# Miniprotein binders against a7ua95r516to809: the designs that were tried, part 92

Target 1, 294 residues: a7ua95r516to809
Amino acid sequence: ASLSLLSISDLVPDLQFIFFWMSNAIEILYFIQQKSPAYMQTIELMDDKAGSKESLLSATISANEEAMTILEEVIMYTFQQCVYYITKTLYVVLPGLLDCNPFGTEPSSEQCRRAAGVCVCAVCVMPEAVRRVVSVFQTTSDLLQQYQVHSEIQSQMFAYLFFFTNVSLFNQLIDKGPARGWFQRSRVLQIQASVKILLDWAKGAGHNHLAQKFFAKFCSTVTILASPPQQLSQMSWKALCAEHPSLKPVQLHRILTQYQLMAELGPLPIWQPSSEDEAYIYRTVDLLESFENH
Short names: E, the ipSAE of ESMFold2; O, the ipSAE of OpenDDE; V2, 0.75 times the mean of E and O plus 0.25 times the DockQ between their complexes.

## First folded at step 6 (miniprotein)

Design ek14 (at its last look DockQ between E and O 0.01; V2 from the best seeds 0.00; counts 0 for: pae O 8.0 > 1.5, pTM E .798 < .8, placed apart)
Fold by ESMFold2-Fast, scan of step 6:
Formats: structure tokens, sequence, C-alpha cells
Structure ek14 (fold): chain B 294 residues (1-294), chain A 100 residues (1-100)
């Protein structure tokens, strides 16, 4: 809805408040764990014949566990709120990534000019659609750093954002790609270049491992679709499965079918599923990815 | 099934109790001794992925390792339990409770 269309920058004030609360809850959780051993040791060193010593130790353990559980709920709740607002913004901007052209030349001072007071290089601009996605990731990173949110939560945040992005892009490509012309070779190469910009950003931000892990499915899909017909036709089904373990049999089969249609290859399937996979290539329920982590 | 223990100490009494309890429960015991919080985190995630692993128990007095374990357990829904005590009796009680 255009009336509720918000950029990531519009959410910054609300996100700042939530990250502040999250950071504080994590610090308190850390403090409890840091101070607990000293207090437990004090109880353990008491020269008392069971009874009061065991009761006090048990009560302290229970109280600490209850407090930590409450803090974990606060951390989870605030994390889920941030994820919700950030992914809602991503959902709006991600489709544009499949329709943009990121190809351009390196900037030079003589080729740059000002548009509305801003310097714009005529031959080297990040597509607006890619810039919007990068802006969401960068703003999230900036806020996490500003409020000194623990690195584990930062890792969890980007793991989920990359997971969400991968699922969203994969599902849109598979579901809408044929009607949108996204399986045309020139469009696939543009998509591959756009994804590389996101992966390069992730590497620069210290999240290369997460990006490699969570973009694996979409990257495999784009790699197959960008492959030359002669190279791809020489690969067996088993070899393709081995090179692209992130793809389910039904997903790989659908991708190869679309590739065959676009490349105007012969009327028969070039790739024969293994006997183990044959039943699974028809499981349409497994075609699209879920946003669940199961 | 398997119980994975991530522990920094070489306490022989704790090791003995872990082995005995795992045997009583018919569980395979796998023990790791990480040198850093980052290594502990990697072990937690690698083991959580294995379908034979029913329990991951993190035994540490390092608040950073304990924090990471609790955050990973909560955020990812993994079966990770933390034990901070140095008392063998209390350790055994918590270890048995985690395996229930």
Amino acid sequence: as target 1 above (294 residues)
Amino acid sequence: GTVVVIIQTEDEELARRMQEIARERGLELRVYRPESPEEAKEIMREEAYRPDVEYIIVVSDNPEILLIARLVAKMEGEKIYTIQTRDPEEFERQFREALE
C-alpha cells in the first residue's frame, strides 16, 4: 500500500528505541552470568550442615534462571519486532532487484555531474533498486553498531535478513520468472551482477560466511541459468545435484526445464533424475521455499 | 542418541559423572574443549545440525560462552543447556535435569 510505504530511514527512530532496549537486556543477562559464579562460590564455602546452604543455593539458582529466562524473552521479542519492520521494508524493495540493470563502467571525474545538487556519475551508478536493498542492510548494521548490540545478535539478524532475502528472491524468480522474462539470458546475467553487489556488501560488512550460507540456493539457481547451453548439456543430473546441493530435486528440475525452454534445446529432457530423486521431481509442495527455519 | 558436552575444564569428577549418566540413559557422549567463545559457538551450531544429537550441554564459567549458548538456544530454538556450577553434586543434578 502506497499510503503505508515507508523507507528504512522512516523506521530509524522506532528501531533505535527497540535496539536500545535489546542491548540493555543483553548487558543485564551478561552481568547475571558474570556475577553468578562468585555468589555461588560464596554459598559453597559456607560451613553449614546442608539445610540452609542447600536451600539458599537452590533458591539462588532458581532466581537467576527465572531472571535470565525473562531477559531472553525480552531479547527475543525486541529482535522479532526489529526483524518484522526490517523485512517488511525488504519485501517492498526486493522485487526491483530482479528488474534492474547493474552493468556500468568505472567512474571518472570528467564523467560525473551534479543532479539536484548531488554528484552522479553517468557511466557508473548502482541501480536504485539495489541501492535500496543495500540501504536497508547498511542502516540495520549502523543501528546495531550505534547501540553496541552483542555480535551474536548482529550475526542472528543478518543470518535472518539474508535468509529472508534468499527465499524472497528465489520464490519470485521461480514463481513469476517465466511471465516476467527473468529467465532470459541477458536478464539472468543482470540478476547475477545485482546479487554480487549484495554479496560484496556483506563481505565488506564482515558477514561473508553468512551470505555464502544463506544465499546458496538463489546463487545456485542463477549460476545454472547463466551457464552456457553447451556446458550445461554435458553435465549429468548427478553432477548437477553434487554441484548444487542446496537445491531440492523438484527445484533443480524446474530450473532445468525453464533453461531448456529459454535455450530452445531439444524436445526431450536432457537431464535424467536418479531413481532416488525421480519421485521427488513432481512434489510441487516442495517447489517454493518457506520462511520457516525448519 | 548423542549428548554433546562443550566444556573448558579438565575436571575428572565432572567427566566421570557425565560418562556415568550418559551410559545410564543409553546416550553416546561427545566432549569438546573450545579455546574461544567463537570456537564454542561453531561447535554448538555444527552439532545442532546433526540429527543424532539430542542434547547440547555447555559447561563453563566464562560469561561470554554462556551468553552465546543462551542466545543461540533462544533465537534458533536449539536444544542447548548451560551449566555454570563447579560443585559436582549440583552439576549432576543440572545435567540429569537437562537430559529429561
Scores: ipSAE 0.550, ipTM 0.829, lowest interface PAE 1.7, mean pLDDT 81
Fold by OpenDDE base, look of step 6:
Structure ek14 (fold): chain B 294 residues (1-294), chain A 100 residues (1-100)
Amino acid sequence: as target 1 above (294 residues)
Amino acid sequence: GTVVVIIQTEDEELARRMQEIARERGLELRVYRPESPEEAKEIMREEAYRPDVEYIIVVSDNPEILLIARLVAKMEGEKIYTIQTRDPEEFERQFREALE
């Protein structure tokens, strides 16, 4: 069964249900947290008739604690489910981003769902592969706004989605890039342009800081690979480490090694790792990013 | 091919019937009895990626499990079917239909 045929739109009805409960649970939890102190104070001010006040207070505390616990569980569960299904959709569409030629003249075949007619919005003019990725994020944003999900939860959602996207794209580029020719200058420039479109969308959607933070590794990799040989060959290992702090030494070393091979450059002493980093460049376990360490 | 059944009941007769139906179609039956929706979700995810798995049948009246099943079905290419019945005859009918 072709994961390739699945769109985020197919999940919207079920996601709406999850977002509904998530939003409601957050709102109720907030209500309890805000109102419970005043309610407790009201009970404390009541006339103490035969110990009824203490029993009522105890019962109220217990009920509130139980309710808050249940609500927290609902919030956690619904959040996790949303992330899971949205990231699955991203997993399907993200590989297309690396193969995309954004300089092509092919118009997007899909109309903006927000428009009654022909739409000329930024999403509709995007290359199809980029549009598919953006559509996932846009749909997520629309749902979060539609159900008025708390801003902190929205931020956490996008943080994770951007994290996931970065890990996925970075790992694919490092692992499959050499074999697929993604390290060739022309292909790198295409990737850079595609990512820029995505980042511009994120900026327009109000997530610029999150995007810059969580895409740092992938962007650094693309930036290095897009650099002209004449420029990059003048940069020392230490300078590159300082300019790209998101990259681990093993990652930077791999990128530079592959760059040398692609550009047919001999060994460059200036790119030799420092004595301090020399032990770390052989830690292959740290080469690819993990999805678990968010 | 393999049919995976996720069920919350320990009905031996039901298991026997499912085994018989699977055998008639030349399919292997693998039965899971998850204790939670979370466990059910993990089973669905793991089994959906196995190349030998042709069908995942979810037998539950738990709305969370059913929701998960529907979502995973959409994501994994509709390998997952849900059965929500307590009637043995209706169950057998739906089970057979799912395997067609």
Scores: ipSAE 0.010, ipTM 0.254, lowest interface PAE 8.0, mean pLDDT 85
Fold by ESMFold2, look of step 6:
Structure ek14 (fold): chain B 294 residues (1-294), chain A 100 residues (1-100)
Amino acid sequence: as target 1 above (294 residues)
Amino acid sequence: GTVVVIIQTEDEELARRMQEIARERGLELRVYRPESPEEAKEIMREEAYRPDVEYIIVVSDNPEILLIARLVAKMEGEKIYTIQTRDPEEFERQFREALE
C-alpha cells in the first residue's frame, strides 16, 4: 500500500473518486444559490393568515445556510484529501530536482543530428527527475479539467501545490545542501535549469502568476546562489533584501554564508546585516519553512 | 480600515444604512457594482490584498458571484462574507454580523 502511494498514476482512481464528489458538491452549492431567490419569493407571496410568514422566511434562510455550510465542508474535505494524496507523491519526487543534470540530456532526434553541418536542432528530452514532478502537476490538471472542477478550486489547488513544492525544495536545499554538495556552482546552475523547466510548464498551463508568487523563496535562493561573485559582492545586504523580499533574514544570511564558502571568498563576512535584521539572522526556528503556512 | 461592499442594487436607503454602520465601527465604506462574475472576482482579489481592507462583503443574487465568494472565503481563509437577501432588516442583521 505504501509503494502504491508513491506514484501519481497509482492514485488516479482514488483522485477520480474524490474529484467526482468535489465537483458534485460544488454544483449543488451553485444550484442552491441559483434557486434561493425564487424560493424566498414564493414565501413572500404566501398568505400571512397566521402571522408565520416572517418566521418561515427566517427558518428558510437558516436552513439554506446550513445546507451550504455542509456542502462547503464536503468541498474542503475533498480538497484536503486531494492535497494529501498529491503532496505525498510530490514529496517523493521533488528531491530528484536537486540531484539531476538537465544539461546531460542528449538530442532525441536522429534527423536533427544528421542535419548538423549548418544548423543543429537539439530537441532535448525532459530530465527524468523533472518529468516526474511535471507528471504530478499535469495529471492533477488533467483530472481537474476532466471532472470540470470550478476554475477557482483549480487555482487554489495549484496555489497549494506550488506552495508545497517551494517549501519542500527550499527546506531540503537549506537542510541537506551542505552535505549533498548542492551549493557547488555547477550544481546550482543545474538546479536553476531544472526549475526553469518547471516554471515553463506552469506558464504554459496558465498558472504563471501562482508559480511566481509561491516559488519566489526557492527561486530567489537559486538566483542568489547562481549570481557571479563580482556582481553579488557589490550588492549590500539592504539591496539583497529589497531584491528578494521572500527571504527572511536568517534564510538570506544562511544562503550568503554558503555562497561565500562555496566561492572560497574567505572567512570575513562580506554582507553586513542591517541593525534591524541583526537580531534575526540567528533565529534557527525561522530557518526552515512550515508546510502549515498556507 | 475599510469595508468593501460588492453589490448590484441602487437602493439609496440601503447605502445610507451601510454608511451608518461603517461609521459606527470607524470604517471607510467602498462600494463596487460589478457587471460580471469575473469583474467581481477581480475586485475581491485586489481588495483582499490591500492592507487597509478589513472586510469584504458580497451582496448579490448572482449565483456564480456568490459561489466564487464562498469558495475563496473557505479555501483561503479570507474575510469575505456573502449576503443574499432583499429584506432590509435581515440585510442589516447579516451586515452587522459580518463586521463582528
Scores: ipSAE 0.351, ipTM 0.712, lowest interface PAE 2.9, mean pLDDT 81
ESMFold2 (binder alone), look of step 6: mean pLDDT 77; pTM 0.755

Design ek15
Fold by ESMFold2-Fast, scan of step 6:
Structure ek15 (fold): chain B 294 residues (1-294), chain A 100 residues (1-100)
Amino acid sequence: as target 1 above (294 residues)
Amino acid sequence: GTVVVIIQTEDEELARRMQEIARERGLELRVYRPESPEEAKEIMREEAFRPDVEYIIVVSDNPEILLIARLVAKMTGKKIYTIQTRDPEEFERQFREALE
């Protein structure tokens, strides 16, 4: 391809500029919000000989709302720009997470050292593909902290990044998984371990609640695929739907069908929806998730 | 649909008027009384993402809570109304206005 792909390091100058403007807009918005009650109280305490007190209050409220609306538009625009840059980089690095092996036995020269003539290899090192994804999250977190961006914006940023990551990984697994062999148990366990590293990073960064919420669909998918055949064969369609509410019926049916087709597990019972559920499955418009919020 | 109310006050008069208006209109009201700004923030974020919630009403004069309400509304697209007054008459007027 002729297109040059950006690394996370290449994003830093652009993100610094945008976060700087975003932080300034938030500070101004907070200042107006903080000072509005004091100004309103001052107006309410004034003597009004001409009957203009109510008009002044209305004018002040209108002016404050207009100013805050403009600042909110600036914050939204800068937020969308940051999301664009960050998700563009995430999209490039995420597929590697589905192919990497956290249990890899081949040591790299960087994972080994020599001491007193003995070669010592690191027992546990984050796979390069996972490190690339974590680097995007970590660099984003570092920049948000460097520019002291309000904690709510930080939460919204990671909510969206986790949502994007979840949708991207889910769509890639469902769309390309059968052809790539990703539904095979050994590959699923590797994917589960890689996702665990991302979830552990999120917990360490203070975003555990957001990660649990926005990774729910992909985590449910991996959990089902990693389940022992004995466990899944004993569950009814209704029970599986109740256990995994984040999955649409058509998505759950596709996952279970792929699970049954795995050669290593032998023939498993076909999980069939009841006649009552059949219409609901057919009414589900699409198998893949949208990148737009619900 | 459901209307969510987040109220950071123990003023029984405001709560009474709110419940009376809800009953008059036959509305399902989900009321939260957070004990901290941090709790209010988490409730507001969770409820803003729920499809069954039509809108959220935040009753608070805390500038941090009001800032968070504006940011959450802008980022999620959920309609969030703020009521800063503790005057029962003005509260009732604004609450009725938010409901239609």
Scores: ipSAE 0.116, ipTM 0.579, lowest interface PAE 5.0, mean pLDDT 76

Design ek16
Fold by ESMFold2-Fast, scan of step 6:
Structure ek16 (fold): chain B 294 residues (1-294), chain A 100 residues (1-100)
Amino acid sequence: as target 1 above (294 residues)
Amino acid sequence: GTVVVIIQTEDEELARRMQEIARERGLELRVYRPESPEEAKEIMREEAWRPDVEYIIVVSDNPEILLIARLVAKMTGKKIYTIQTRDPEEFERQFREALE
């Protein structure tokens, strides 16, 4: 079976079940954490048979430790399963975002009509490729809200999903961009508009801070590629590194090299790495980002 | 690589000992002193995704912080260790074990 045949809608029944169990396990864990100290204190106040009290205390501690371990394992497993299936779905739909055109979509005549007699199209239809990505995030948000998953767990899930999305988009742009023509300015502007839709969704969902942090690398990349040649030509390598701290020197060098080729700015490289960064670039093989931290 | 320590204390002697151990292992040390459990959780989430961070050590006996540390470790694959002791000798032992 091809991963391209999977949609987030196909996974909803399984995800609902997993979120249900995760939410319940979290609630039980927090209930035990809140109530256990009071119960232990009650045992300590029991009658003067030291051996009986000690046995009950030991049994209670052992039972609490066992219950906590099992609940933590259930929470971790269910969280990992949700993240696995959601990111698997994202991986399939994300490449479409780099190859779609959000410009040139004509809204229906109903949406363009105005009582003032001025006809300006102010409504844009979201490209299907972008809609598929947004649908994954929205469905995840809806399920977290439906099952009342604790806000900290919600934040951790979206932190990971944004991290995954950023790495996937960055790697695809760097690895496949030259062959696909994605470094052409017209294509970059389309990518920038599509990414803005994702960032706007994140802001509306209350995850603006997470989106700003975890999309930094891809946003820096797109910002550089969308910059006018006059602006970039006036900036030193040091200034570019300072403005885009999320990019490794080797990544920034690759981006600027592609920009220079596509913009046809001439035979001499305008942006020269410092001697230290140049040495680092030639010794480093970390062009693409890892989905896993070792 | 970098080792990140999240600790709700201003003990300068403890910070000095951590610096010595990290240096012995060729690691850079970054210490955070959050004012609230919410801040500690946010720092853990942010630092766990950074590729230069090799270890995160959380010094806390707060059950919510400990649970979140385990979840973040599982999600990111990052080596996140928790230390609950107030004994300096036991702290050093656990800190040294974590960085192995």
Scores: ipSAE 0.014, ipTM 0.424, lowest interface PAE 6.4, mean pLDDT 76

Design ek17
Fold by ESMFold2-Fast, scan of step 6:
Structure ek17 (fold): chain B 294 residues (1-294), chain A 100 residues (1-100)
Amino acid sequence: as target 1 above (294 residues)
Amino acid sequence: GTVVVIIQTEDEELARRMQEIARERGLELRVYRPESPEEAKEIMLEEAYRPDVEYIIVVSDNPEILLIARLVAKMTGKKIYTIQTRDPEEFERQFREALE
């Protein structure tokens, strides 16, 4: 796939056409499902002993199945195109979220709206990096609502966008975090605060359940890194695994090892793996998460 | 594996036949009776993302619920079968076919 530096605003005209076709395909699919049984019954009630009635029923059933299959393919194709362009934009803006300070009093004069002659800046205190991510989610939500795209498709869209965001942030934190200083407690607290802004947006948009589900891995990671050393050292490996079920043993081991190095330079043991988990840790091929969900 | 059934009927005979067939095949059933299409949607989404769920069977003639089932199946890749008949014999035939 080609890389693109286009902002979400630059994609709006193209996304509008795609959402328009997606919405229309869903409406036609619904119409066929709603009306088809009544039409089939009408054919069955026909007085036809010549045998053409059975042929007509068979042909109509086959035609309806073909039409529904084609509409499902159109819906999937348009969905995948939207996802492709939106995630391409997200990928560019997400790294900034790990390297910003939401506790600062940074000015944000570029993102303001005027109401009755008064300038109201909804995002004046939000870091620009977080605002860019929120902007992608908000624009997507606005377009889905503008074209009255079925709520199921909206839920699937945000499920995937949250999945993508979680994987991208987790992989970057694990892969580049130590070199970038992101495992330092002060940086982890900044990351935690930035993620809270995204989760608060999701809650306000009606997607709290999806956000809780799909951000679980990244949230567990940040929670562990933000924990006091005394608290973590008192927990058994079994208890840590139970508290963070979204993390694979190899991922939990890597996080705890990095935490130990950053929080205290001494040989403080945070945990001791079980004999079963030790085998999984040493036999695990991949530490990073895959973007392939099916 | 686990089979999830979303059903809007109160027919005890259909429920009995479902349990009997599942037991014969060594399958665990998780049955839901949603009060609305919105509730059905939430149940289908949650169950479709669970890796221990092998199939979802939706028993409904409601076109909104049927549309949701098709969209969830297409988007998640989870096998979702729909049964619209209320005739017990035809229901049993379709239910057995879905489990194959």
Scores: ipSAE 0.183, ipTM 0.630, lowest interface PAE 4.6, mean pLDDT 77

Design ek18
Fold by ESMFold2-Fast, scan of step 6:
Structure ek18 (fold): chain B 294 residues (1-294), chain A 100 residues (1-100)
Amino acid sequence: as target 1 above (294 residues)
Amino acid sequence: GTVVVIIQTEDEELARRMQEIARERGLELRVYRPESPEEAKDIMMEEAYRPDVEYIIVVSDNPEILLIARLVAKMTGKKIYTIQTRDPEEFERQFREALE
């Protein structure tokens, strides 16, 4: 089976081994970093009768740097492996987010009838597509906690997972959105609600700042597409660029052009690009985001 | 570009020498004096992802902060220098070396 077809649950045993080794490598690295100054101080306080003290200090510094370099490579390798397998799983489940309806009718008329008038219960129910994405994030969080992986590595893991999710969703919406009907107002509002569920999960997990930072581009895109035509028509190109700094000029122009077509607004001169931006508007290389965080 | 300095020492002499060296070299420094390791971590992570930041200098003898600096540098590719000394003369030497 292709790894991209596996659920996150299928990867748990393999991920457990990788997190185990990552956690151990981090602990050893911390131990060396913590104990090295005390040991070096002990050497400095030794009687140096034959000039051997400087040799011992040099050898210790060299050995410590070599050990730390090896441990850093182990940590990086295990981190990259986890990210690779987790993002492969995310890639399969993320498109479902753009097609789901979090406002929709309950799957069961019976369930809906019993809950009639109780909006809180309906609001607390997560759509299947959103649940699949959240389960990947939650399983990752659970494994990092189970193996007591250092909090900085946990933060870096979620920073990258949010970055990957943002790029994946943005690229899919921009590239395939018009053909899939995702630019239609009703669909955009559904997408916005689904994304809010993901952002609420991230807030509850202690990653609100990371989520706000790394979802900025996709959130800006959805915000523009969800805006009423009356509101957008009052904004100049300069104002739109200032309000959505995460979007490149070519990306903003593409979004606004598609918005005009889907909303049947016709040509609007107020969204004219600046002379500086005009040269880059039709460059396809700048339209889609790279999956590399550089 | 911008050089970010995260300094966790209470030694005002180190801060003074740092600003003097920056002025001599005409460098733009963004200086943070976090009150806690958690704040230092948040700052280091945010600055490491900024493309206008050339490198980060971390002045701390705290093993937790030093570990975080190594992990952030490795994972983001951002160059991070650590200075652990509280001796003003040795600090000036290492700080000038980092700026090269």
Scores: ipSAE 0.013, ipTM 0.455, lowest interface PAE 7.4, mean pLDDT 76

Design ek19
Fold by ESMFold2-Fast, scan of step 6:
Structure ek19 (fold): chain B 294 residues (1-294), chain A 100 residues (1-100)
Amino acid sequence: as target 1 above (294 residues)
Amino acid sequence: GTVVVIIQTEDEELARRMQEIARERGLELRVYRPESPKEAREIMREEAYRPDVEYIIVVSDNPEILLIARLVAKMTGEKIYTIQTRDPEEFERQFREALE
């Protein structure tokens, strides 16, 4: 089977098992955290002759530390396994988001046809490519809720998924965008609309803060590319850097260069990098984002 | 008491501001720059159990390191603050707030 045919539903049984174990490990950790201080206090209050109290306290502290270390490792392992499987599925579906049209549905879609055989589509529906990405996020959310995984772990899961999505989309757009036509204004507006659907989903799921933080780079990129020429041509390099602090100088320079080509603008002195930033523009190793550092 | 800082950033301006604030306040800082989440976990766990450590400040936007910080805080009862900004002015504000 092709990687492009992979779906989140194929992973649900494995993910359910992993979330079950993670939830159990967290519950045991919580039990130890709640009961251990009271037990330690009980030992400290006991009458101790010949040093038996100190021996018991030392042994209990050591055993508690060992148990908590093992539970931490189990929680980390299960978390990393979930992230691995979910991000592998996201990686397959994300490129489709960059070339889908969110402003309409094709007439060939059965959902747009009436019983009489006449094709009429009066209802706007989510594009399939966007729906596939939302499905991954929604299934993850449903599983975390089903197994009652602590809210802090849920937040970290979505922080990682949004981080991964941002890096994947940014790298795809910067690296492959010119060949795919993704820098054309009409295409950029479609990408912006698709991203808004993802951000709206995140807000509805209670993760607006995380989405705003971890999508900052891709959102800045799309915002710049979607700006009208009359507006963007009046903004200096310094002003753009201040407005978009998530972008590195080499990244901003590449984005502005693409904008100049697509808008058929000549070189603009106002977009000349500052003397401090000029050296960093030639650091091509900083152009694409790492999945490990952001 | 000692404040432990675990910082995962290539921004030398943040490191400079951190050292200046520590110097101004006469604070003892132990600073670590882990190269992996595993290293960050070992450092946080070891430091959280030290009696002289009052709290830990984690400067990172890596979700895995942030998850480790929350788990270590929950397991040890240690006060762990997280700073996720790359803006030097916002970093200074949050760092000064954490020191309070």
Scores: ipSAE 0.014, ipTM 0.320, lowest interface PAE 8.4, mean pLDDT 76

Design ek2
Fold by ESMFold2-Fast, scan of step 6:
Structure ek2 (fold): chain B 294 residues (1-294), chain A 100 residues (1-100)
Amino acid sequence: as target 1 above (294 residues)
Amino acid sequence: GTVVVIIQTEDEELARRMQEIARERGLELRVYRPESPEEAKEIMREEAYRPDVEYIIVVSDNPEILLIARLIAKLTGKKIYTIQTRDPEEFERQFREALE
């Protein structure tokens, strides 16, 4: 049971059911929103024989507001359930993205045969780890299209999925990167290439703007780590902060420290924080990102 | 923080008056007059994701824009007030109240 948690395909029946009901709830909400003005006008044109028109208008407004509130709660609940299922799957597959090599041809299904001491394996164009992440995004997109879920829900869904992916990858890299060797230049270039595949998918799916916005922190991190020493050494602390506004001072400090260690460079004069930034750097609770969007 | 006002209406005089009321209040305001419903939708989404935005006021008679405002408010947690009224006096009163 535990091992099947890795497959987005296993979630399709549950997601289909939820998207179906979400789509229906949105249609009902739109119907109420669209028809309310006409109905209110009809009431206002009625003869007020006993002062009942004012009471009827008040009652109708209250009933419509209550119905819309209930539908909004249903939409929110179903949206949160879909997000929960999808992000739970993403969380399991995302760390593999930091370990894969997209510059080589990797097997999608590893089946090795030996003949005359030679190992023969099937090979694929895209790394398996990257394909698993893309599969989650593609399956989500396909289901939203299949059930004709409102375009705004689709945008909000991918905004959150990109946000979640960014936070997960950033936290994994910062927290576990040193022990895993992920800050080495060759590994950073592999990570950068893998992330480009995800960004290219987002562009093809019509979500380029959302991807640029919500991947900013992880992209800034990878860009700094992939920078040549001569280029990075010429930039002041203020210039680095200006080029990477998505990074907090404590995060930028951590990244630059790892860059110096992994590049096998001595102390680099590239970090000159202000007095206020120096105080903030020591707050560990601000190092890792929260999965709650504020 | 910042208050965002999005005025999506065919009534140019109403829009002008609302912009003037917003300006008179001296609040930290960002006022938009989108040229299309598509532009209004994009502005609402962008502003809803900004942490410095306290709340958004959307003025529109378009039920699709009002639906989208409700969906964005619910899914992002950003406070969005929608104003739709036939009476100009009631319209101005609701707008002035939302600004406070």
Scores: ipSAE 0.428, ipTM 0.755, lowest interface PAE 2.4, mean pLDDT 77

